# Ledger of designs, part 19: VH-VL binders against Sex-regulated protein janus-B (janB)

Target 1, 140 residues: Sex-regulated protein janus-B (janB), of Drosophila pseudoobscura pseudoobscura (Fruit fly) (p54365)
Amino acid sequence: MKILNCFSLIGQCAKPILRTYTSPAADLLKLPRVDIKEGKLRYLLLSVYIHGETKHARTVVRGWNTDSHDDIYYKNVRAMEKLGLCTKCLGGGKMDNDESARKIKIHGSCKTFGAANHHKTKEILLSSSKYKNFNITVKK
Key: E = the ipSAE of ESMFold2; O = the ipSAE of OpenDDE; V2 = 0.75 times the mean of E and O plus 0.25 times the DockQ between their complexes.

## First folded at step 12 (VH-VL; framework fv_concizumab)

Design p1 (from n5 with heavy chain E99Y; at its last look DockQ between E and O 0.59; V2 from the best seeds 0.00; counts 0 for: pae E 2.4 > 2)
Fold by OpenDDE, look of step 14:
Structure p1 (fold): chain C 140 residues (1-140), chain A 120 residues (1-120), chain B 112 residues (1-112)
Amino acid sequence: as target 1 above (140 residues)
Amino acid sequence: EVQLVESGGGLVKPGGSLRLSCAASGFTFSDYSMSWVRQTPEKRLEWVAYISYGGSYTYFPDSVQGRFTISRDNAKNSLYLQMNSLRAEDTAVYYCARYEWGDWEGFDYWGQGTTVTVSS
Amino acid sequence: DIVMTQTPLSLSVTPGQPASISCKSSQSLLDSDGKTYLNWYLQKPGQSPQLLIYEVSNRFSGVPDRFSGSGSGTDFTLKISRVEAEDVGVYYCMQGTHFPWTFGGGTKVEIK
């Protein structure tokens, strides 16, 4: 009678992947104020905030090569929701960004959200390390 | 006064190459996007190239894509069109045109043009 | 590509009479933001094209008030309220809403 020693396979406890739940506040502070592409862009000025904490909102610029401002909005809303952040659109427009010339022209409006404060957009761009030395023109 | 002066047109064989130049004056050249527009012998206007203020990005129609290259030298107030693999259908007067963006969108100033003839 | 169709091909006008040129696009020139980039150019005999009208209805600098642009979507019109001898040339519509940018075939305006 050969006693087959059933060696119990000790289940490897899968270490819980500690999802480092970054607090929404930490994610809001880390959120880039400027994310714009090069070229002829549509852009939105967005207010990003924690639910109930509108006083600590972060205003951000998003400028992409797209035929619709709505694409920019919904992609950003979904990205912010994943971080537990709320998004309000402050308006939009068009932007021509030539990084070689260090030149940005801003004008226009968004049909859905109205015109952004283009001067506020310019201020945010110039506050960034990348665009601080750009010639930024707000067109009439 | 805004002036655009094209040069470098001529007779070339099919498959040949030509380089057009445009000298700009009377405005801050680096503040404007530039284009080439051609007019066929049949008097049809065709946009052929666009370049941004510093030349960071360019656009072409499919008819010239991969054959033509647009470039600029802002220090020389100069625009260029390198044309390779030229075809009979590329025969035209080539205009240098300033493109405004923002206040209006369009070609607000044009040169006198330079003639390119592609013939055997 | 967007096809721009101009009508008529030629127009002979008595001085002081009105003229009207139609431009039709194969697709809507209205962008998602409600902008329409339709321009009109005049090429006078022996000259380069010059901008007359931008964004459907705006006169370019120095363009006389006798020129007016109108239209929406796919249908556009240039009107000259009183044709003058200096208005002789070929008129072109151009769309700048979609790449590639395209021109109409032109309308020749002559004086009778």
Scores: ipSAE 0.816, ipTM 0.894, lowest interface PAE 0.6, mean pLDDT 94
Fold by ESMFold2, look of step 12:
Structure p1 (fold): chain C 140 residues (1-140), chain A 120 residues (1-120), chain B 112 residues (1-112)
Amino acid sequence: as target 1 above (140 residues)
Amino acid sequence: EVQLVESGGGLVKPGGSLRLSCAASGFTFSDYSMSWVRQTPEKRLEWVAYISYGGSYTYFPDSVQGRFTISRDNAKNSLYLQMNSLRAEDTAVYYCARYEWGDWEGFDYWGQGTTVTVSS
Amino acid sequence: DIVMTQTPLSLSVTPGQPASISCKSSQSLLDSDGKTYLNWYLQKPGQSPQLLIYEVSNRFSGVPDRFSGSGSGTDFTLKISRVEAEDVGVYYCMQGTHFPWTFGGGTKVEIK
């Protein structure tokens, strides 16, 4: 914790100034656990962590309407690198998110990273405020 | 046992509008995404519209984007295609098709089709 | 848009003889999920299209064993081992890997 001495216009007694900054640990805690689009999606289950600190990794769900699972992966790797964070893919699949029906269907795999644990994905979705009341099914 | 029955086709002038309907039976309609596919007089098949099983999202090819809308009423087992600003190239037989999503994807069942003719 | 090119455009077959239809795509149909979404449809005279083959080589329910599909990447083939009179019609390939979904131009199969 740093306190910077500063003389203010109010008087001669300086008040402590709390210096605020972001860190990899704070940025990791701010990451949305769920970031999925509406539609027919490709998705990845990702582990995000601070280099050398895999015991405190965060598992996140990323589902996008993109051309390839690899595009989702590299987009997230670049975004995490800007925050000083590492990314490991835990697998992927496909997702059909119909928000009007409050229904999400999950199945499939990713050729590069294999099939995600879709039941873990379902748990993460249900833990979120947006999707906690959705009917979420894992299809064969 | 899957049955899809289109209706609402006819003759319209360029710039006109037409609404197609599709009545579904023999399956749980609300479990399936639906689509419209048209067949031109030259016998070419073109995908035209897609709607998700709950109706929350839709997809269109560029050729009809902004002119066509797709909707569904799951309580009535019905699918609709609203076609506006019709052009001569929209002349076709329009099929209602069920979209399978899961271990494979595609159109598994089609209706009999309804004919739309756009002519001055 | 992915262009799907079928050859031949028409085929006249003696009953009981084999037929082969080629479908070529302008890009690979291999999805990043490891599947290839290439389907085959038959439209018999006066009828709607019906699904024959899904995901390159899988026969849809009720499709006879004389129909088989094969291929990968951009090159696909539908074979009919012994053409019957009921097989007359127009055959279409369709790709479902890339938006927008597109069909081949069709191959008309007739009996000589």
Scores: ipSAE 0.504, ipTM 0.815, lowest interface PAE 2.3, mean pLDDT 89
ESMFold2 (binder alone), look of step 12: mean pLDDT 92; pTM 0.946
OpenDDE, look of step 12: ipSAE 0.784; ipTM 0.889
ESMFold2, look of step 14: ipSAE 0.463; ipTM 0.805
ESMFold2 (binder alone), look of step 14: mean pLDDT 93; pTM 0.948

Design p2 (from n5 with light chain K35Y; at its last look DockQ between E and O 0.47; V2 from the best seeds 0.00; counts 0 for: pae E 4.3 > 2)
Fold by ESMFold2, look of step 12:
Structure p2 (fold): chain C 140 residues (1-140), chain A 120 residues (1-120), chain B 112 residues (1-112)
Amino acid sequence: as target 1 above (140 residues)
Amino acid sequence: EVQLVESGGGLVKPGGSLRLSCAASGFTFSDYSMSWVRQTPEKRLEWVAYISYGGSYTYFPDSVQGRFTISRDNAKNSLYLQMNSLRAEDTAVYYCAREEWGDWEGFDYWGQGTTVTVSS
Amino acid sequence: DIVMTQTPLSLSVTPGQPASISCKSSQSLLDSDGYTYLNWYLQKPGQSPQLLIYEVSNRFSGVPDRFSGSGSGTDFTLKISRVEAEDVGVYYCMQGTHFPWTFGGGTKVEIK
């Protein structure tokens, strides 16, 4: 929250402006580390950060039922820009996410961004409440 | 040795129903996604159903969407195709096919097929 | 749906001679992962289809090296360097890049 005192040409003491927008730092901490759908997915591993503050980047997994990795990228870039955040793609791949079997297979690559570190993706998935007890395999 | 054996084919009238089964052996069935592929009397091949290795999600082409249901019982190493509202154009040999692991490489092993004839 | 067009419809080959089968798709089969999911299957007389070639040019396990695949985008070719009696049957291409997955109409190969 910021309080700003402003003066006007008419000589009034300006009313403080209270801002209720969330900060980019708060929005970064609130980002889900994992947002993937069920099914045959394309996924990206993304580094999200406040512009100029890459020391505090947050690595997130984003997977969607789409024909193109580029669709996932641009959707996420636009969403992060609305939060005041920058995005760098760390690579991509594919997932077969069968939630009833609690099994995820991670494999493949992305032409535009190269293959993600699938072992890092597995680590992130296992750190989440939803996927912590899944059998997650990576094709080497 | 990988083996897939279909059963349940037969003669059925238009509008009728039929349930096909596929018995799997020689591999860990629950690790593999499965499909049904049919071959028409004209020898054309058509993919008609897909199910994920745990059964969580399925896919169908528009030609059978809403009429066919695919299911599996991993404890029994069995795959099923429920066909409802059958039409003459559904007449075909139906194959059970295994998807290759994880790389979306297509179908590596096929069963012998079971014949479905839809005729008045 | 992606239409897969095979030519020729039928092919009679003298034993020991080469054969070539064309498969053309109505749209590019290049996936956003950088791979092209174009497969070839052989259905021998009285048998089920069997996988020969995956991802355009990779031979499946146990497939003789006289079979080779090539192509990109929308144009693909299966070649048999020396046709043998055991190669008789119907050859199908299949695309796995775009949903729904579709097959070509088949090319029957016979020995003369």
Scores: ipSAE 0.273, ipTM 0.750, lowest interface PAE 4.3, mean pLDDT 87
Fold by OpenDDE, look of step 12:
Structure p2 (fold): chain C 140 residues (1-140), chain A 120 residues (1-120), chain B 112 residues (1-112)
Amino acid sequence: as target 1 above (140 residues)
Amino acid sequence: EVQLVESGGGLVKPGGSLRLSCAASGFTFSDYSMSWVRQTPEKRLEWVAYISYGGSYTYFPDSVQGRFTISRDNAKNSLYLQMNSLRAEDTAVYYCAREEWGDWEGFDYWGQGTTVTVSS
Amino acid sequence: DIVMTQTPLSLSVTPGQPASISCKSSQSLLDSDGYTYLNWYLQKPGQSPQLLIYEVSNRFSGVPDRFSGSGSGTDFTLKISRVEAEDVGVYYCMQGTHFPWTFGGGTKVEIK
């Protein structure tokens, strides 16, 4: 049993750059819970929160056609930092999204961040207006 | 039992067009992505097209990109390959292949193939 | 495109003896998530290809235990511990890690 020490990359909490006229709380509430593309995707489950306010964290799904989960992570971290928000990765995996079939398959893991809770990912997807009627299968 | 039966092969002139069909049975066709793989007269295997289980996205190698189109009818358990602007190098046995459940795992079942000959 | 090189091109084996086939990729088949999508196929005479091994070392359903796959990165091996008459055919490696998917040139296995 190789205990893959999932080094939980401590979410870089950038200090809120004061410049945005919108409160970080308002920006957190406006964040889309789901942003996934069509196709064979890598995805991350992310916790987005205000610094010091981890109880009000918003869990979001990000799924892109990319060769690296790190690309998804760093792009999202930079986007959240601009809003004065902190990001923690909860894990990742792979996703096959076929919008014409209204079907999503979720599987796999991320080497860097570990496997996401794929059932929680499914729950978040189904909570969205776009994917509420999709058949979502999670590989065991 | 999983069955894949190709048809529509034949003799065609360079610059011509041909449409291949594959009839699938013994599994839920709409749950699987599908591919076409060809075998050249020299016995080389070449992947030529991929289609998702719902048909929303497709992939092609550069060798057939813009000339070939892959499609499916899940209600008819059928896969198709439309081949346009055919070349002598497109001469091969064309196999319908099922993708394994998962990412990029390859093909678990193959048809018997249909022969395409491109000759003047 | 990833070039898959198989060696030898042909192998003549006495029944009951072991066989070994090498497959080398021009690039690493290890993806960023630690998966390696290397498969082995057998094409028996007059038949279509059939899956033997997936993800380097996993035997497909119904594949005898005399078949084993190993390797990592760019170097992969298929072994047959005791070759039987039914193992005659052309063996192909395939990579599914990168598009376009590519096959090795094949290794012909014959009985002496």
Scores: ipSAE 0.719, ipTM 0.878, lowest interface PAE 0.8, mean pLDDT 93
ESMFold2 (binder alone), look of step 12: mean pLDDT 92; pTM 0.946

Design p3 (from n5 with heavy chain S33T; at its last look DockQ between E and O 0.52; V2 from the best seeds 0.00; counts 0 for: pae E 3.8 > 2)
Fold by ESMFold2, look of step 12:
Parts: sequence; C-alpha cells; structure tokens
Structure p3 (fold): chain C 140 residues (1-140), chain A 120 residues (1-120), chain B 112 residues (1-112)
Amino acid sequence: as target 1 above (140 residues)
Amino acid sequence: EVQLVESGGGLVKPGGSLRLSCAASGFTFSDYTMSWVRQTPEKRLEWVAYISYGGSYTYFPDSVQGRFTISRDNAKNSLYLQMNSLRAEDTAVYYCAREEWGDWEGFDYWGQGTTVTVSS
Amino acid sequence: DIVMTQTPLSLSVTPGQPASISCKSSQSLLDSDGKTYLNWYLQKPGQSPQLLIYEVSNRFSGVPDRFSGSGSGTDFTLKISRVEAEDVGVYYCMQGTHFPWTFGGGTKVEIK
C-alpha cells in the first residue's frame, strides 16, 4: 500500500546475517522485469529501488490471479524487503493474458494506487523475450 | 445480430456423459471469452464454465470441477461443453453466454438453451 | 462463494405502478479496481435471460429508462417506475466481482 512498509524490514536488517547475503544492487539487477500469470489478472506497475537511490529504480510488471490488488502489493513489498529493496506502486489495472493466442488485453485501474500507465506496461512486456511478439491492446 | 445456438442436450443416466455445442454468429467469435450458465428446474442460475479467447485457460466452480471441460474451435465459431460423471443435480437448461470486458464483467448475450436431463 | 439474496421472492403489481426489487450480497461487491460488478437480468416467460443493468446502475442498450438500478457495497435495488405487461418475468441479480460468479435466487414479477 504505502511506502512506509519498506521501513519496517530495513530496521531488521541485522537478522538475516546468518545466510548467504547477496547485495541489494545485484538483486535489483536480477529482478525479473515481468512476472505475470496466465489468465484473468490484476496487475501492478512497481518501481523497485535501493532506499535513497531512486534515480536507478527499475520499473517492473507484476500480475497475479488474486481477488485484490493489495494482495499483489503486499506480496511484492515483503519479497523486496527481504532483498533490502524498497517498493513504490505506480498504479495498477487488469490484464487478460491468453498465451496460446499470444494476446494480452490491458485495462482498468486500482482504487488504492490509481491507474497504471498501461502504455508503459505494454512497452515493458514487449521488451521481454517471452512477450516480445504478443498482440497487446490497451483500453481505458 | 449476435446469435448463440446451443445443441446436444438430451436424457442421460447418472454417471453418463454428454457433449453440448454452441454455434456463434454475428460477431468476431475469437475476440470474446465465453461461458456456460445453467438453469435448474427450480429456475436457479449457476455459472459452470469459462474459456479464454484462444482456449489457453478455463475456469470452473467446485461443483463441476474435474467433471466438465470447456473447449472452443474458433475456425468453426463453436463452443463446447463436455460433461462427464453426470449427476441428477446437473439436470438443467444449459446456456452459452458471451462476456464483455472493460467497464463491467458479466454476460451480455445468451443463447436459447439446450435441456439436459439426468435420471435413471 | 458469495451468496446473493433477493427480496421479495415474488410480487404482483398493478399496471402503471412502480416496483422495487432488493438484492443483498454476503460480501462487498466493491472490486479493488474501484468498480462494483452487480448486474440485473430479466427472463421473460419462455425466453432466455437478457441483460438489463450492468455495474449497478448502467442500462444496457435498448433497455427502457423506466428501469433503474442503485446501491453499493452489499445492498442493491432495481426499480421499475411504471410496470408494463412486457415487464413480467423473473429478475435476477448477478455479481461479477468475486470468483466464482453467482446469481440471486430470482424475483418473479406478475401483473395483478
């Protein structure tokens, strides 16, 4: 939901010292730009960054078959906090992903975060190897 | 004019199988997701199957999951419902229905229905 | 599953008089996209269901303006300002917000 969620896990950073630790910068660069399921999805456009370094944020698309956009947000915030990364939501919408037809339809909004820039979402999808040749349409 | 015409209903014994068909015309069939909705003798309506534009994904309620399958042939503008392991409670009029996306979710056009009776 | 409860189960209306049908859901129908996917259908005698109202209050193409829908959250109403003979049949509400999609039990409208 809010940026404040990133601060709770940053304050606990000493706890994971017992594990193989990868740097937040390396984890940010390895982060998939697109992670969407097949089907009727809710999606968010997220900006992920190292706290205090927003100039090099990565914009990612996350889509899942859940009943609420908030579930997608909290799942991703928790995952990013474990990597030492902060998350800002740039908006959301809905997506119909039919992979056998190579067709994606993007529309709608998210009440909490507003509508994503669906044309940016389309650009990111088309930049990925999996979705590069899909027919992707945007509707308001 | 949008038209949806169901066929393949009939009398079948419990545990039997039946395949329903729906012929679509008057619209670009491959641009629409489709569903089957049934109406019981008590006039209750129940959604029972959903299929995507290309058939890549399908959804079912728990009451029919694992017994029913839905498919489509976009070249023939046809939708199908394969019903296996039929039970008395599957007795209903079965409609195929078209879905619109965007501002709302639901069924904008329905066929005339085909009757399935499951009895010993 | 979301239970959709309609009241009354039936009603008889003098021609030209108003009618009102209630639909209540067991959970809020407000989607996380900010919209409420509550639809109304009419099934006239011997016919298939036909869409009247979508997203609470929007009339489908060709639906007379004597039909109106309202409500939010869990409570919804369909009103017919002046009932005509062609309005007889069974009215169903349907929710499209939560999977699986579910219908109300129906309200039979008859002319006295």
Scores: ipSAE 0.320, ipTM 0.764, lowest interface PAE 3.8, mean pLDDT 88
Fold by OpenDDE, look of step 12:
Structure p3 (fold): chain C 140 residues (1-140), chain A 120 residues (1-120), chain B 112 residues (1-112)
Amino acid sequence: as target 1 above (140 residues)
Amino acid sequence: EVQLVESGGGLVKPGGSLRLSCAASGFTFSDYTMSWVRQTPEKRLEWVAYISYGGSYTYFPDSVQGRFTISRDNAKNSLYLQMNSLRAEDTAVYYCAREEWGDWEGFDYWGQGTTVTVSS
Amino acid sequence: DIVMTQTPLSLSVTPGQPASISCKSSQSLLDSDGKTYLNWYLQKPGQSPQLLIYEVSNRFSGVPDRFSGSGSGTDFTLKISRVEAEDVGVYYCMQGTHFPWTFGGGTKVEIK
């Protein structure tokens, strides 16, 4: 029985580089909850928070045309670190987004981060002004 | 029952154009992505076009990129392949194919095909 | 493009005997998420291709249990445990892991 140590990638909390002007709290509030592209996507569900303030975490969806979920993760971590924000991955999957049909299908899993709660992803998408009228289906 | 019926095949000269049609029935057409697959006279299968649910995004192999366009009319349950700048190598039976529900799973249903012959 | 190589090109089988078809890809068909999109199709004489197996080993609806798929990475096999007269045709593997999607050259199965 090879115990596959799921190394929980401990969310690298970068120490807040005291960049001057915008409070990390203000940047967290301005952070878009949804940033997804059109097409066949990989997506991640991310928890973004201020170091030590996990109760005020913002859950965000990121969906890109990429061959790896890791690309989405590392790009987002670096972007959040620049804002003095911490990132934790909550899982991932795949998404077909057709904006002309107003149709999104959510399915699959991420090998590295596990499967996201696809229903929570759907709720976040529907809470956005852009996707509120989309037909979003989740594959079991 | 799922049915796919291709039409619009024929004889065309090199450099000519042809438009294929596929009529879909027995399923909710707008819920599926669709493709065209061709079979050469040597019986080789070649994927030639993909279209999303509403046609928002499409994919092509390099062999037909810039010459072929795929479109759909969901109100008519119809798929189309516009073929321009036809070459002798485009001679094949063209099949309309439904993609399985999921990503990258391939084709679960195929039409009977329509024959395209490109000859001088 | 991923090159799919099938072997043998043709197979003549006595009814009730087993058959085996190999499909090799030029690159791994395992994606970053641990999915492998290899399918098998049968084209019977005078018919369109029909799906037999999807994702390496899953039988499509209505496909008899005598058909089985196996393999990983670059090496895949379709097996027929007991060949029947209705199994005559050309078998194709297809990869759907990488664009462009590509097919094997086919394996013709005939009855002796």
Scores: ipSAE 0.822, ipTM 0.894, lowest interface PAE 0.6, mean pLDDT 93
ESMFold2 (binder alone), look of step 12: mean pLDDT 92; pTM 0.946

Design p4 (from n5 with light chain T97Y; at its last look DockQ between E and O 0.67; V2 from the best seeds 0.00; counts 0 for: pae E 4.8 > 2)
Fold by OpenDDE, look of step 12:
Structure p4 (fold): chain C 140 residues (1-140), chain A 120 residues (1-120), chain B 112 residues (1-112)
Amino acid sequence: as target 1 above (140 residues)
Amino acid sequence: EVQLVESGGGLVKPGGSLRLSCAASGFTFSDYSMSWVRQTPEKRLEWVAYISYGGSYTYFPDSVQGRFTISRDNAKNSLYLQMNSLRAEDTAVYYCAREEWGDWEGFDYWGQGTTVTVSS
Amino acid sequence: DIVMTQTPLSLSVTPGQPASISCKSSQSLLDSDGKTYLNWYLQKPGQSPQLLIYEVSNRFSGVPDRFSGSGSGTDFTLKISRVEAEDVGVYYCMQGYHFPWTFGGGTKVEIK
């Protein structure tokens, strides 16, 4: 039994750099819950929160045309750090997003972060104004 | 049973145009991305075009980019390949192929093909 | 573009004997998620290509257990444990790792 030590990459909580005139709380509330592209995507489900305030975490979906989930993670971590926000990955997968058909297919897993709850991803997508009328299918 | 039936092949002069069609049956056509794959007279297989299940995005190799257009009519269960500025090297059997969506990339079903000959 | 190289170009096999076909890619077909995008197709005489194996080693539905795929990274093998008369045709490997998708040159399998 090789215990695959899933090194839970402990979300690097950067200490809030004092420079942002906006409170981290205001920036967290303004964060888009959904930022996905059209096409064949890798996606991550991310929990974004203020350091020490994990109860008010915002779950967000990020889906990009990339060869690595790590690219999505590190770009988002850096963006959130600039806002004084912490990021934890909840898992990932793949999406086929066809905006003309208003159809999204969600499947797959992420080797680094594990499989996201694809049904939670679907729920977040449907909660957005852009994707509320999309047919979203999750492959088991 | 999954069926793919190609049509519209024929003889055309260099610089000419041709439109291929593929009729799909036995599955929900709008749930699958589709491709065209050609087989040269030397029996080489070449991917030619991809279209998403809704038709929103397409891919082409450099060999046909700007000359070929892929489209679909999901209400008619039909796939199309518009071929313009045809060249002698475009001579092949053209297959309609279904892509199974999921964690792998490739074709699970193929049509019988339609022959395109580009000759002076 | 990823170049797919198959060897041998042709194979003549006695019925009941094993066959082996090699496919090499010019770069690794393993993605960051641990998926390897290699497929095998058979084209029987006068027919269209048919899927045999997907993701290196998974038999497609209805494919006999005498067919097996193996390999990793850049080196892949299709094996037929006992060649039958119905296995005659041209075998192709395909990569689905990056566009453009590319095929091997094919391996012709014949019966002696």
Scores: ipSAE 0.718, ipTM 0.878, lowest interface PAE 0.9, mean pLDDT 93
Fold by ESMFold2, look of step 12:
Structure p4 (fold): chain C 140 residues (1-140), chain A 120 residues (1-120), chain B 112 residues (1-112)
Amino acid sequence: as target 1 above (140 residues)
Amino acid sequence: EVQLVESGGGLVKPGGSLRLSCAASGFTFSDYSMSWVRQTPEKRLEWVAYISYGGSYTYFPDSVQGRFTISRDNAKNSLYLQMNSLRAEDTAVYYCAREEWGDWEGFDYWGQGTTVTVSS
Amino acid sequence: DIVMTQTPLSLSVTPGQPASISCKSSQSLLDSDGKTYLNWYLQKPGQSPQLLIYEVSNRFSGVPDRFSGSGSGTDFTLKISRVEAEDVGVYYCMQGYHFPWTFGGGTKVEIK
């Protein structure tokens, strides 16, 4: 039940388990802003932060060739919880990433989380070294 | 006016090869992903290849994976299907088709088709 | 692979009468973006397929309003409110949700 899982994610941040001896602040600063695959993707725009410090959140783009946006969200939530970090979804959409053409098309939405601000996503992509010279278009 | 014109079909023996071409006009070809769709003598429609608008990635169904390759030349507004290790079940009319991107997934324009017959 | 099953295999319709075609998918075509990726095509005799309806119920440009689509999840219907001679041909449903993209087996519509 995806809606029930969404509600159950409230307060999902927890202390890092003992096997991780890095600080959450260091891990947050090391997060790549962009982690997207090549191809036809679903993507989410995520806010990642130390619990209780939402004012210092880091906004990241995550795009994978998966069956649902929820898969992307739960995978990132679980990964961040291992690091003592909280995750909030800012919306989603779809990407068509053709790296040989250096072109990305961004569009659509996520049913659970709504449409991301695709222009913010484009801004983040263009700020990265890998995608800074891509032709990136946003549709509706 | 959007036009797609296939060519290169013909008669070939099992195990042989053919290369199909599709000439595109009336639109900015490099903005569109493209597919090949075939229609068997039994009138079944089967999608057989997809290529992204820049050619960076492709998809195939298992029935042709490893035997067919798809390519494009955006400077020439041309799409290609290389078919190797042909089998009798590859006998079909082959259409090139343009994908509309964004709000839905599917083919808005199809060519007239080119016939491939694989027979001893 | 998503299997698309159409019924009936053929229809013989008196001109001016309605027709209805069913398409069922082996799994839901509702994507996590909230859209349902089901299209309908018509292949008239001697022609290539042409798009009729996309995303369940949206008519493509130039398609008469006697064509309508409906359904959700796995169960879809194409209706022709008043069949005309130009509507003769084979109708195909197609899913655009998940590779490999797949088509129904077709429904042949004929005039009595």
Scores: ipSAE 0.168, ipTM 0.733, lowest interface PAE 4.8, mean pLDDT 87
ESMFold2 (binder alone), look of step 12: mean pLDDT 92; pTM 0.947

